# VHH binders against Phototropic-responsive NPH3 family protein NPY3 (NPY3), part 4

Target 1, 272 residues: Phototropic-responsive NPH3 family protein NPY3 (NPY3), of Arabidopsis thaliana (Mouse-ear cress) (q9fn09r205to476)
Amino acid sequence: DWWVEDLAELSIDLFKRVVSTIRRKGGVLPEVIGEALEVYAAKRIPGFMIQNDDNDDEEDVMEQRSLLETLVSMLPSEKQSVSCGFLIKLLKSSVSFECGEEERKELSRRIGEKLEEANVGDLLIRAPEGGETVYDIDIVETLIDEFVTQTEKRDELDCSDDINDSSKANVAKLIDGYLAEISRIETNLSTTKFITIAEKVSTFPRQSHDGVYRAIDMFLKQHPGITKSEKKSSSKLMDCRKLSPEACAHAVQNERLPLRVVVQILFFEQVR

## First folded at step 6 (VHH; framework vhh_enristomig)

Design s39 (from n11 with S30R)
Fold by ESMFold2-Fast, scan of step 6:
Structure s39 (fold): chain B 272 residues (1-272), chain A 118 residues (1-118)
Amino acid sequence: as target 1 above (272 residues)
Amino acid sequence: EVQLLESGGGEVQPGGSLRLSCAASGFTVRSNYISWYRQAPGKQREWVSTIYSGGSTNYAESVKGRFTISRDNAKNTLYLQMSSLRAEDTAVYYCAKEYWDSGEFDYWGQGTLVTVKP
């Protein structure tokens, strides 16, 4: 809408007042309010729309924190009012500006409602400087937990199994991809954390375990210092019976895999 | 179906610049995340940079501030703009489609050689 761009020129206090008045009077779709918030955030938060891992968190932290908290408080409750991508950008900003627990909790809840819409790049959330890891992996675990909790509640209410299974399949694919990518770029990713995250989606529908195999292989490849016990524990996440012929051919020659796993793959490939 | 073709490599002096290109077919660069990797003589292949479907980017610490990844959606082409090149940047550079489909692995190009003369 034409007024959305004009609204983004207002101070945050005026913007909040105008949006609140519009919402109180009704007649505007929640999606339009969501659009206004996104356009405002894009203009007022540095790096918001083209956000990458090169964020600078030292300037104007209190001012940016206050602005972000106000925007979060203005989010419409309707699921389709804002995209998952926008919510994750707000979450990334909340981590960067070190916002309070309540804002991150609300954003995590909202993202959990539609996690299947996210892509792998969305989940690569940089941790604040001074921690042991470059990326905030715990926050991703929280997003998965929110999705699991909300999906189980929907299952209890007799929502369509087909819809929930589709969402679960998409999230399993997303998390398999995330685990592969975070294994590549995060040198301090522990075996325990890798397994914990993988196990949260292990029961979700999948047509194959090729994605699981890729994640395991990337973890083993980029973390060569792990113990034989850790290697074995990680490999147990994969069901060798569910690998494609191409994945089996790759895995049989893969010196990073435990011998037991290679033998199992050969056995199941033979009976295929 | 999915193919990646790198170009733009060559010989350059320390401190010089090169722009690498990766022409993609069989998928849309706008909707996928795609990475640059490199392999120096006698070393393992290492990750250099990624551009994600949403347009955000990430870089290996060794190249941050010197390299810029970008894409041209109309040309379906990925770029790596390299500046302030060092002898240790000498490597074959590869682009890779990161999405994993059942029965299909990551797709790699053939690579393009970059040589920085000491």
Scores: ipSAE 0.111, ipTM 0.538, lowest interface PAE 5.6, mean pLDDT 83

Design s40 (from n11 with N32H)
Fold by ESMFold2-Fast, scan of step 6:
Structure s40 (fold): chain B 272 residues (1-272), chain A 118 residues (1-118)
Amino acid sequence: as target 1 above (272 residues)
Amino acid sequence: EVQLLESGGGEVQPGGSLRLSCAASGFTVSSHYISWYRQAPGKQREWVSTIYSGGSTNYAESVKGRFTISRDNAKNTLYLQMSSLRAEDTAVYYCAKEYWDSGEFDYWGQGTLVTVKP
């Protein structure tokens, strides 16, 4: 809407007061309030729409933190009011501005409600400086745990297994893609963390294990210094019987895989 | 079938700029993440940059601040805008579709040569 752009010119205090008044009076859909918040964030938070942008402007951090905390407090409770992508952009900003655990916990809970809508790039969240890793892998693990916990509760209360299985399949694809990408760009990703994350989605429905193979291959390629035991443990994440013919053809010539795995693939190819 | 066709390479002086293009067919660029890689003579292929389906971007540390990845969804085309080019940027540049959703592995273009001459 045209008035949404005008609201983005207001100070955060006036913006909050106007939006609160609109919500109190009713007559506006939660999605429209969500749109107003997103437009406001895009105009007022530097780099909000351009993900993975390092901003070295340290002078405004305290004001940006307060603004972000206020926007999070204004999020409508309705699940459909804001996109998963917007929630993740808020989460990225909360990490960058070093917001408190309460804001991150609420955003993680909301993201867990619809994690299947996220893209791989959404999950590449930079860690604060001084840690072992450039990217915050623990926060992604938290998002997966939120999704798992919430989905298990829905499975127990509701018989919508087909809907839940579809969401699980989409999250499995997302996490397979995330593991492949983080393996490429994060030098300090440990074998233990890679396996821990992969195992959280290992039981989810999949059409094939090609995505799992892709993630393992990328991890092995970018981490050539790992032990034979670590290579074996990583390779066990995939079911060779569920690989496409194309994946099998690639895998049998793949010198990065343990010999045992190559032999298993050749054997299964012979008996099919 | 999925195809990627790079263009825009050539010779440039140190400090110069080039824009590489990657024309995609057989899939929609806005729905996938696509990367630029480069390979210098006698070296392994090196990752340069990625643009994700949601429009976010990432860069190798060696090119951050100098290169910009973008796409034109209407033209189904990827771009790599290279600025402040250095001799070590000399390589064949490839675009690659790395997401495996259709039962085929990585798709690579034929590459385009970039030569930074002193």
Scores: ipSAE 0.254, ipTM 0.626, lowest interface PAE 4.3, mean pLDDT 84

Design s41 (from n11 with S31N)
Fold by ESMFold2-Fast, scan of step 6:
Structure s41 (fold): chain B 272 residues (1-272), chain A 118 residues (1-118)
Amino acid sequence: as target 1 above (272 residues)
Amino acid sequence: EVQLLESGGGEVQPGGSLRLSCAASGFTVSNNYISWYRQAPGKQREWVSTIYSGGSTNYAESVKGRFTISRDNAKNTLYLQMSSLRAEDTAVYYCAKEYWDSGEFDYWGQGTLVTVKP
């Protein structure tokens, strides 16, 4: 839309006033308002669309925080008005600009409504400097909790669970991938946190546990200093009966796995 | 059949630049995430950078601000633009397609050698 480009040249106060007027008069779809917000954010927030880890600028953090808070307040209530990717970019910016709990809570709630649309790269949110970890793993845990809470409410109300099962399967795949990636890039990821996150999606439907196996293997590979007890606890997340033939072939040669896990895989391969 | 082929390595002086390429076949680079790793003599293989399916990127702290990962979807090729090279960047560089779906596992290229010396 030609007019959304022009709106992005306005000050945030004028932008808010114009958008509010358009919404008050009606006749514009929530998706069009969402598009205007995304175009505005892309032009006014440095690094917003690219979301690279070197976007730290000497720009006025207070001004950026105020702008982000205003944009969040303008988000239409309709679920379909904005993409999950856009919401996560706003969340990443809120962490970078150190916005308050109110904005982060609202964004987390909205992301939880459509978490299955996210990709692994979306969930790699950098923590503020000075913390124990480079990446903000707790915020991802919050997003999963929001998804679980909202899905449980939908399960209670709906007669059919097929749609919810599809969303859960997609989120399980997403989180398996996230766990593999965060295990690789976050040196301070504890075994307790890895297991806690994995357990939140452990009951979700899956075609196979290949993704779970990959996450465990990546964690074991990148954290060689963990105890035998920690290796055992991590390996319990995987159901050996649900591994593909390719995963089984990989796992039986895998020296990082506890011997008892390899024996279980060999046993279940025999009874397929 | 998934294949990755690295090229562009060579000798360069400290402070110099090199661009590494990774030609992919058997899958589409825009729909997958692909990483660069490196291995120096006598050291473990370490992660350098990743570009995700959505286009976002991530870098190891040691290379942040000096290296840039990118892709050309039309050529199905991944790049690593390396600048301000240091002696400690000397390594064999590998690209890898990482597993996200059942039945698929990490695929590695043969590697390309980068040597930084005066």
Scores: ipSAE 0.167, ipTM 0.576, lowest interface PAE 4.9, mean pLDDT 83

Design s42 (from n11 with N32K)
Fold by ESMFold2-Fast, scan of step 6:
Structure s42 (fold): chain B 272 residues (1-272), chain A 118 residues (1-118)
Amino acid sequence: as target 1 above (272 residues)
Amino acid sequence: EVQLLESGGGEVQPGGSLRLSCAASGFTVSSKYISWYRQAPGKQREWVSTIYSGGSTNYAESVKGRFTISRDNAKNTLYLQMSSLRAEDTAVYYCAKEYWDSGEFDYWGQGTLVTVKP
């Protein structure tokens, strides 16, 4: 819409008043309000899209925090009003600006409603400097927990199993990809955390376990110092019967895998 | 078949800039997440940067703020803009496609050499 760009020129207080007036009068779809919020955020929050800013000005951070908190408060309640990607960008900004728990909790809840729309890159959220890890893995665990909790509530209310299974399959694929990527880029990822996250989606439907195998292999490759017991525990996450022929060919030559797993794959190939 | 072809490497002075290109065939760049890796003489390959299907990007700490990954979907090409180059950036640079659902995991290009010489 033509007016969306003009609204992005306004101060946050005036922007809030104008958007509230538009919503009160009706006639504008929640998706259009969502678009206005996204355009405003992209223009007014440094680094929201592509640009990363290293501005350490404390006063600027406080102003950005207030602006972000106001934008979160303005999000329409309708699920379709904003994309999952936009919500995750707001979440990343909330971590960067060190916003309070209330804003992060609301964003996490909303992201959990549509986590299947996210991509792996969306989940690579940097932790504040001085922490144990470079990436905030705990926040991703929170998003998965929100999705699981909400999905279990829907299952209890007899929502369509086919729709829920499709959503779960997409989230399983997303988390398999996330685990592979975070294993590659986060040297301080523990075996316990890797397994904990993987187990949260282990019962979700999948066509194959190639993604699970890839995540395990990347973890083993980037964490060569783990114990034999840890390798065994990680390998138990995959069902060798669900590997593609190509994955099996890769796995039987994989010196990082426990011997028992390689033997199981060879036997399953024989009876396939 | 999947093929990746890197180009744009060469010799540059410390503090200089180079732009690497990776021409992709056999798949569409916008549908995958694609990474740059590098391998210095006598060292293991290390991850440098990734661009994800939605357009978000990530970088290794050693290059953050100096390197920029991007793609041109119409040309099916990946780029790595390198600035403020250091001697430590000397390496063969590879682009890699990640693929887990096909049973074909990673595809690597042949690499392009970047040498930072005083």
Scores: ipSAE 0.181, ipTM 0.578, lowest interface PAE 4.9, mean pLDDT 83

Design s43 (from n11 with S30D)
Fold by ESMFold2-Fast, scan of step 6:
Structure s43 (fold): chain B 272 residues (1-272), chain A 118 residues (1-118)
Amino acid sequence: as target 1 above (272 residues)
Amino acid sequence: EVQLLESGGGEVQPGGSLRLSCAASGFTVDSNYISWYRQAPGKQREWVSTIYSGGSTNYAESVKGRFTISRDNAKNTLYLQMSSLRAEDTAVYYCAKEYWDSGEFDYWGQGTLVTVKP
């Protein structure tokens, strides 16, 4: 749409007025409004397309907070109007600008509607300074909880199992990848938090547990100081019977795994 | 056959700059996430930076603001631009690709040595 880029040059107040007028007049698809919001955000929010970890002064944060709150209020209600990636960029900005709970809750709900569209990089959200972790893992847990709640509601409403199973499989793959990556980059990730997140998607359909194994291996590799008990608890997340032959070959040489897990893999590989 | 080949290492003075390259074959850099790691003498291997399939980037706290990861999709090559180098940055630098679908978990290059000498 020819006018979207032109609207991005307007002040936020004028942008809101023009978009509101267009919506009242009708004739424009929700997806076009979503595109206008995304183009506006990309031009007006520093670091929006690539997360900028700069610590802005209080005055700049307040201006950016107001702009972001206005953009969130303008999001069309239609699911297809905006991408999951755009919603997550708004969520990342809301964390950086310290926006209120209302905006975060609405963004989390909307992301939960289409979490299967996200990629691992989307979920790497930096926490505000002064917390226990560099990355905000709790917010990702909230997104997973939203997805789980919404899919359970759809399952009980007698929706197609094929569609729900496909979404769940894609989210399981996403979260396995997220756990591997966050284990690599977050030195303060606790065993309890790793297991809690993994358990939220543990019942989702998967073709194999290779992704679960990779996440566990990365966690063990990057957290060598954890106890023997913690290593056992983490390793119990995977079903050795569901590993590919290639993953089994990798695992049996893996000195980071508890011995009993290696023995189980060797046994199941032989019996299979 | 997946291969990663690092280059661009060498000796540099404190405060200097170097650009490392990682030539990839057997996969496309634009569709994967690829990382830089380093290993200093007598220390454990540590993560340095990642570029994700969508183009977003992330950095270890020790290098943030000094290093920039990028890629050239046409050349199928990953880069690490290092500035304001310090003695603590002396290490062998490796690039690594994540690989899930073949049962291979990470592919590593052979490494390139960076030495920061006064």
Scores: ipSAE 0.111, ipTM 0.522, lowest interface PAE 5.3, mean pLDDT 83

Design s44 (from n11 with Y99T E104Y)
Fold by ESMFold2-Fast, scan of step 6:
Structure s44 (fold): chain B 272 residues (1-272), chain A 118 residues (1-118)
Amino acid sequence: as target 1 above (272 residues)
Amino acid sequence: EVQLLESGGGEVQPGGSLRLSCAASGFTVSSNYISWYRQAPGKQREWVSTIYSGGSTNYAESVKGRFTISRDNAKNTLYLQMSSLRAEDTAVYYCAKETWDSGYFDYWGQGTLVTVKP
């Protein structure tokens, strides 16, 4: 909307008051309120649209934390009011500004409602400086857990299997891509963490396991020092029967894979 | 048929700049996960930068702050703007369409050579 840009010029207190008045009077779609919040965040939070290494002052961090907490409190309850991408940007900012658990829990819950809308880049959330890893992998695990918990509850209540299966398939594809990318860019990713995350989506429907194979291969390629046992455990995530003919041709020549996996692929290829 | 064609490489002095281009056909750059890689003589190929579906970007630590990845949707072309070039940046640069749903996972261009000479 044309007036949304003008609202972003207001102080946070005036912005909150104007939005509250609009909500109280009615007649405006929740999506329009969501748009106003996103435009405001983009203009007022440094680096909101583009994440990078931060050198924030203590006073700046406290003010940005308060601003972010206020914006989160203003999010409309309607699922369609804001995009998954916007919620993840708010979550990234909450990690950067070291916001409390309440804001992170609410954002994680809301992201879990529509995790299938996210892309791989959305999940690359930087950890605060001074930690062992550059990226916050635990927070991604939390988002997956929220998605799993919510879909299991919907399944229990006899909700549509078709809709849930579609969402699960999209999240499986997302997480396969995330695991491949984080394996490349995060040198301190452990085998245990890789497997733990992959197993959370292992039962989800997939058209093929090419994505799983890519993630495993990228992990093996970037972590050449892992044990034979670790390679075996990682390779078990993949169902060789679900590999494309092209993936089978690649895998048969892949010296990083355990021999038993190559033999399984050859057996299944013979039947095809 | 997916094709990638790099251009823009050449010789440059330390501290100089170059812009590499990657012309794509057979797919849309704005809806895909596209990366730049490089391979220096006698070394393994290394990742340089990625632009993700949705427009967010990421960079290898060695090039962060010096290189910028971008795309032109109308021209279906990917770019790598390189500044403050160092001798260590000498390599053949490749663009790659990365995918987790194809058997080969990557579609690669033929590469373009960048040489940083004193």
Scores: ipSAE 0.250, ipTM 0.628, lowest interface PAE 4.6, mean pLDDT 84

Design s45 (from n11 with Y99P E104Y)
Fold by ESMFold2-Fast, scan of step 6:
Structure s45 (fold): chain B 272 residues (1-272), chain A 118 residues (1-118)
Amino acid sequence: as target 1 above (272 residues)
Amino acid sequence: EVQLLESGGGEVQPGGSLRLSCAASGFTVSSNYISWYRQAPGKQREWVSTIYSGGSTNYAESVKGRFTISRDNAKNTLYLQMSSLRAEDTAVYYCAKEPWDSGYFDYWGQGTLVTVKP
């Protein structure tokens, strides 16, 4: 609480020492430790709450890298201690400050434990400059892989299939939204990468494929130069039988879709 | 009914500033993500910026550091503060509700023209 803000005034070494002492002595909930870390990060890492911050100073970058690595090392092991949004902000900062691979792996593991809490904006992580893409799509693929691996382990141990299905459905919705958004804002997104990511969540439970259709449509709209074969491959991600009547009405007027897909939608619309 | 109405466009000199507004009705700006797009004559619509539910923001590389997207939840209005304007920023600017909503269609405003004088 009140002391959390005072701790944010301390140097990172002193902050670490004080928090470690508090943890060691006990009596404080992991969530309160998590709050202290988040308040410290927000105050000490410029632009931590603003994804578009820019640092040109080499010494500032080195200091921020050290701060971030220390904060990651201090994260409580309890899942509920920190939000998924905070973990993703730390991950974005780790990419920006070029932190070590081990810190990024730990953050990815933690994010994978609760990926269903993330929103689309959280996953829009900028790549290091000089690469082919503006956004780091590979890192998002890694987060999905972590979620899949951990969920499979939970399915083996947990008797709550409904809870696991709900988590998977929320992640499917998240990734459908991410694919639509990244297709819109990333001009160099390849068809292969789009399909690879979509396939990772293709077996997850969904009430409809409207989100899948939107992602495909946005990809086709923003990548008009792709081949007929690529259009066909991407359109196969969608199950026409699972489209809402409103999505069907949109799709049958959609000149970007392959003719075969439009015919399939019209056919299944007749069954409704 | 969802409506988006842009305003604030006009002529400005290179290096100047301009603030665009987008008045939203039929939905709440704080619970959706909303984007600014632009379209120059003879070119396709280009994404400019998005504000997401929860308040995080994102920008096209060409406007990063020069434009700021924001919202006023009480007024249900979206803003785009443009600074250090360049000739290539000349376009009609559109407000859009993203992603697909009730009815599974994107919602767009009418647009507002911004002209940066040579």
Scores: ipSAE 0.155, ipTM 0.570, lowest interface PAE 5.1, mean pLDDT 84

Design s55 (from n11 with D101E)
Fold by ESMFold2-Fast, scan of step 6:
Parts: structure tokens; sequence; C-alpha cells
Structure s55 (fold): chain B 272 residues (1-272), chain A 118 residues (1-118)
């Protein structure tokens, strides 16, 4: 719709009033309202589409916070109205502008409804400056918890197992990839946090545990100073019986793995 | 089967620009995430930038605002546009695909040398 671009020229107050009027009159799909919000955000929030947060001025932060809070309040309730990617961009902006708990909770709930649509890059959310970590790992845990809670509720209602299993498999793949990537780029990722996140998706269906192995190996590679006990605890996350022949070949040559794990892999590979 | 070939390195003066290319074969760049790493003489390899399957990008703090990662899906090629180059950017730059396939965990290119000097 051509009017979507025109609406992006309006002040946030006028934008809100116009969109509210359009919604009240009906005849416009929720997806079109979602598009209008995304176009407005992309035009008015610096770095929104690429998560480039160069703006550290107090006046700019307060203005952007207010704008973002207004946009979140305008999100249509329909699940299909906005993409998971757009919701995550709003969440990333809410962290950067230090928005309140209410906005973050609503965004997390909505993202949890469709977390399987996200990619690894979407989950790399920068923490506010001055914290223990560069990336906000706790917020990703919250997204996973939302997905788990909502999926368990769907399971209780006897929803299709095939559909739920597909969503779970996609989220397991996503989180295995996230753990590998965050292990590489976040030097202050603790063993406890790594294991906690991995355990949240450990029961989800998977074709193999190759992704789990990759995440563990990347964590061990980038955290060489961890204890023998920590290496053992991390390695327990993978089921050696579910590794591909290719993963097994790599693992038996991998000097970062505990000896006991290498022995288990050799044992299971020989009986195949 | 999987191959990565870097090009575009060379000598440049401080403040100059270079564009590196990474030609990929055996997989589709738009469906995977691919990273740039660099290694200066006598130092360990360090991560520079990643472009994810969904098109989002991430950068090491030392290059943020100066380097831009991109891809051309039709050419199956990854790029690193480097601007405002500094002496400390001198390194061999590598393209890397980090995943399990055909018995290898990570696929690395041969590298391309970038030298920043007056």
Amino acid sequence: as target 1 above (272 residues)
Amino acid sequence: EVQLLESGGGEVQPGGSLRLSCAASGFTVSSNYISWYRQAPGKQREWVSTIYSGGSTNYAESVKGRFTISRDNAKNTLYLQMSSLRAEDTAVYYCAKEYWESGEFDYWGQGTLVTVKP
C-alpha cells in the first residue's frame, strides 16, 4: 500500500492517531498495519534494520524509548500481523533504549509464539554498556522459556504432535547454533549459563547431535581455562550414540574433549 | 566439494579502503552463515564479521563502523568492504564456513594478505 510510506513521514502522535482511526474503520488487514509499523520503525529508529546503535545521547535515548513504547502498544494482537524478525528487532531496540519490563514481557511472549522463525543472528542481542557480558544472554533464555511454556500448553491440549515436533526441532537447531555462536563471540559466557540454555532444549527432537557437539566444541575451544569438571559437565549434553559418522571422526581426533568422551565415541562407532 | 577462495588483498595506506571477496562453491551463501577472520603475524586468528542466513550481520568491536560484510547471492560470493584502514588491520584475512559437512567441522579459505603502511 502506497499510504504506508506517507504515514512514515508523520510524528509519532499523528501516526498513532491515524493508524488507530484506520483500525477502527476496519477494512485493513492486520498484516498491513504490521507493515506500516515496520516501515515507520525502519525510517525513525536509527540502525533499526541493522542493529547499529551509535546513538548514546540522553535526549535521543529518551525520545527513541518513547517512540518504541508507542509502537509496541500499537502491535495488532493477530499472530500473523508481524514477523518474528520484526518483533526481535523491536526487542533489540527495547534493550538498547532501556525500555520498561512491560514492553519486554509482551515482545518476549509474542516472539515465543513463533520462535522457530528466528535465525541465529536474530538472537545476538547486545546488552547495555557496563554489564558483565557484551551480549544479553538472559533475554534469550526468557525467549526459550516462553517457547517451552507455550509449547507444553499446546501439547496438553492434544495439538498435532507432528506440528509441535517440527517447531521443537527447528528451535533445537536454532539454539544449538546460537550456543556455538555465543560461545565464539562472548568471552564471559559461563559454563553454568551454557549448560542451562542447552538443557532447556535437550529433549527436543533432532536428526542428530552434531549441532550439540559443535556447540560444545566451540565452547571448549574458546574457554580453555575451564576446569576438568566443567568440561565433563558440558560434554554430557551430547548423546554420543546420535553423532553422525563424520562427527565421530572429528571427535575422536579432538584433543579438547575429555578422554572418557572419546572412549565412548570409539566404543559406539565400532558397534555400528 | 566445499571450497572458499579469497581475493582482493594488497597494500594500502592508512585511511584507505579495500574490498575483499570470497568465492564459494559446494554450498549456497544465502542459506548459511559465513564469517571473516584475520590473523596477524605471530598472533592467533581473531573473528572479524559474520553474515547470517537471514541477512543480519555482526562485527568485532575493533572493526565496527569501518567494515561492512555483504553477499551477492547470484554470484555466490561474500564481500568485506574495509574503510578507514589502520596499521593494526594488517593481517591475512580468511573466509570461513563453520558447520558439519562431509567429515569436516570448519571450512577455511587459503587467505588473502592485507598490508596497511604509508
Scores: ipSAE 0.212, ipTM 0.595, lowest interface PAE 4.5, mean pLDDT 84

Design s56 (from n11 with F105M Y107V)
Fold by ESMFold2-Fast, scan of step 6:
Structure s56 (fold): chain B 272 residues (1-272), chain A 118 residues (1-118)
Amino acid sequence: as target 1 above (272 residues)
Amino acid sequence: EVQLLESGGGEVQPGGSLRLSCAASGFTVSSNYISWYRQAPGKQREWVSTIYSGGSTNYAESVKGRFTISRDNAKNTLYLQMSSLRAEDTAVYYCAKEYWDSGEMDVWGQGTLVTVKP
């Protein structure tokens, strides 16, 4: 819509007043309000559409923080009003500008409603300076917790097992991929955190445990200094009976895996 | 038979665009880390782009903002959309499968030639 681009020229206070007036008068779909917010954010927040670390743009952190907090407060309550990708971009900005817990909680709740729409790159959220890790893994754990809590409530209320199982399968695939990628790029990822996140989606339906195996192997490969006990605990996350023939062929040659795991894989391959 | 087959190469003028395709057989592209590499005459193979199993992507600095890697899971096919092509982009382009993100490629395509002629 042409007026959506014109609204993006307004100061945040005027933008909020105009959008609030439109919402009060009614007659506009929540999706149109969502579009207006996304266009405004893309124009007004430096690096919002393209997130890179090499940004020389001057910023007033307090001003950007206030802008982001206002945008979050304006999000329509309807699930379809905004995309998961837009919500995650807002969450990434909220971490960069060090916004308060209330904004992050609301964004996490909204993202949890449709986490299956996210991709692995969406979950690579940079932590504020001065922390132990470059990426904010705790926030991802919070997103998973929101999805789990909301899906458990839906399982009790709805008889749509197939829809919930599809969402769970997509989230399991997403988190398996996230764990593999974060293990590769985050040197300070602890074994405890890796296992905690993996366990949250362990009961979700999957066609195979190949993704789980890939995540474990990447963790073991990029964290060669972990203890024998930590290797055993991580390897217990996968069910060797659910590995594809290709994954089994890889795993039996994998010196990073505990011997017990290799023996189990060989045994189950023989009884198929 | 595990195989990758590239297509879509050809001659293009500077500033032009091409879309390369890579058809996979014997394995699923959405379950693997798959990359585009290129090799110019007399040079070593250079990494261009990767799409990870979860769908996230990464690019070499020389092509960032000009090339886009994507996949069609239903067709089990990988794509590389190239725009703003330069003479330096002239190379044989290969798609390659990385076995569990090991850093080692276990399957290579045969390559497709892209020539950017002034």
Scores: ipSAE 0.000, ipTM 0.248, lowest interface PAE 10.7, mean pLDDT 83

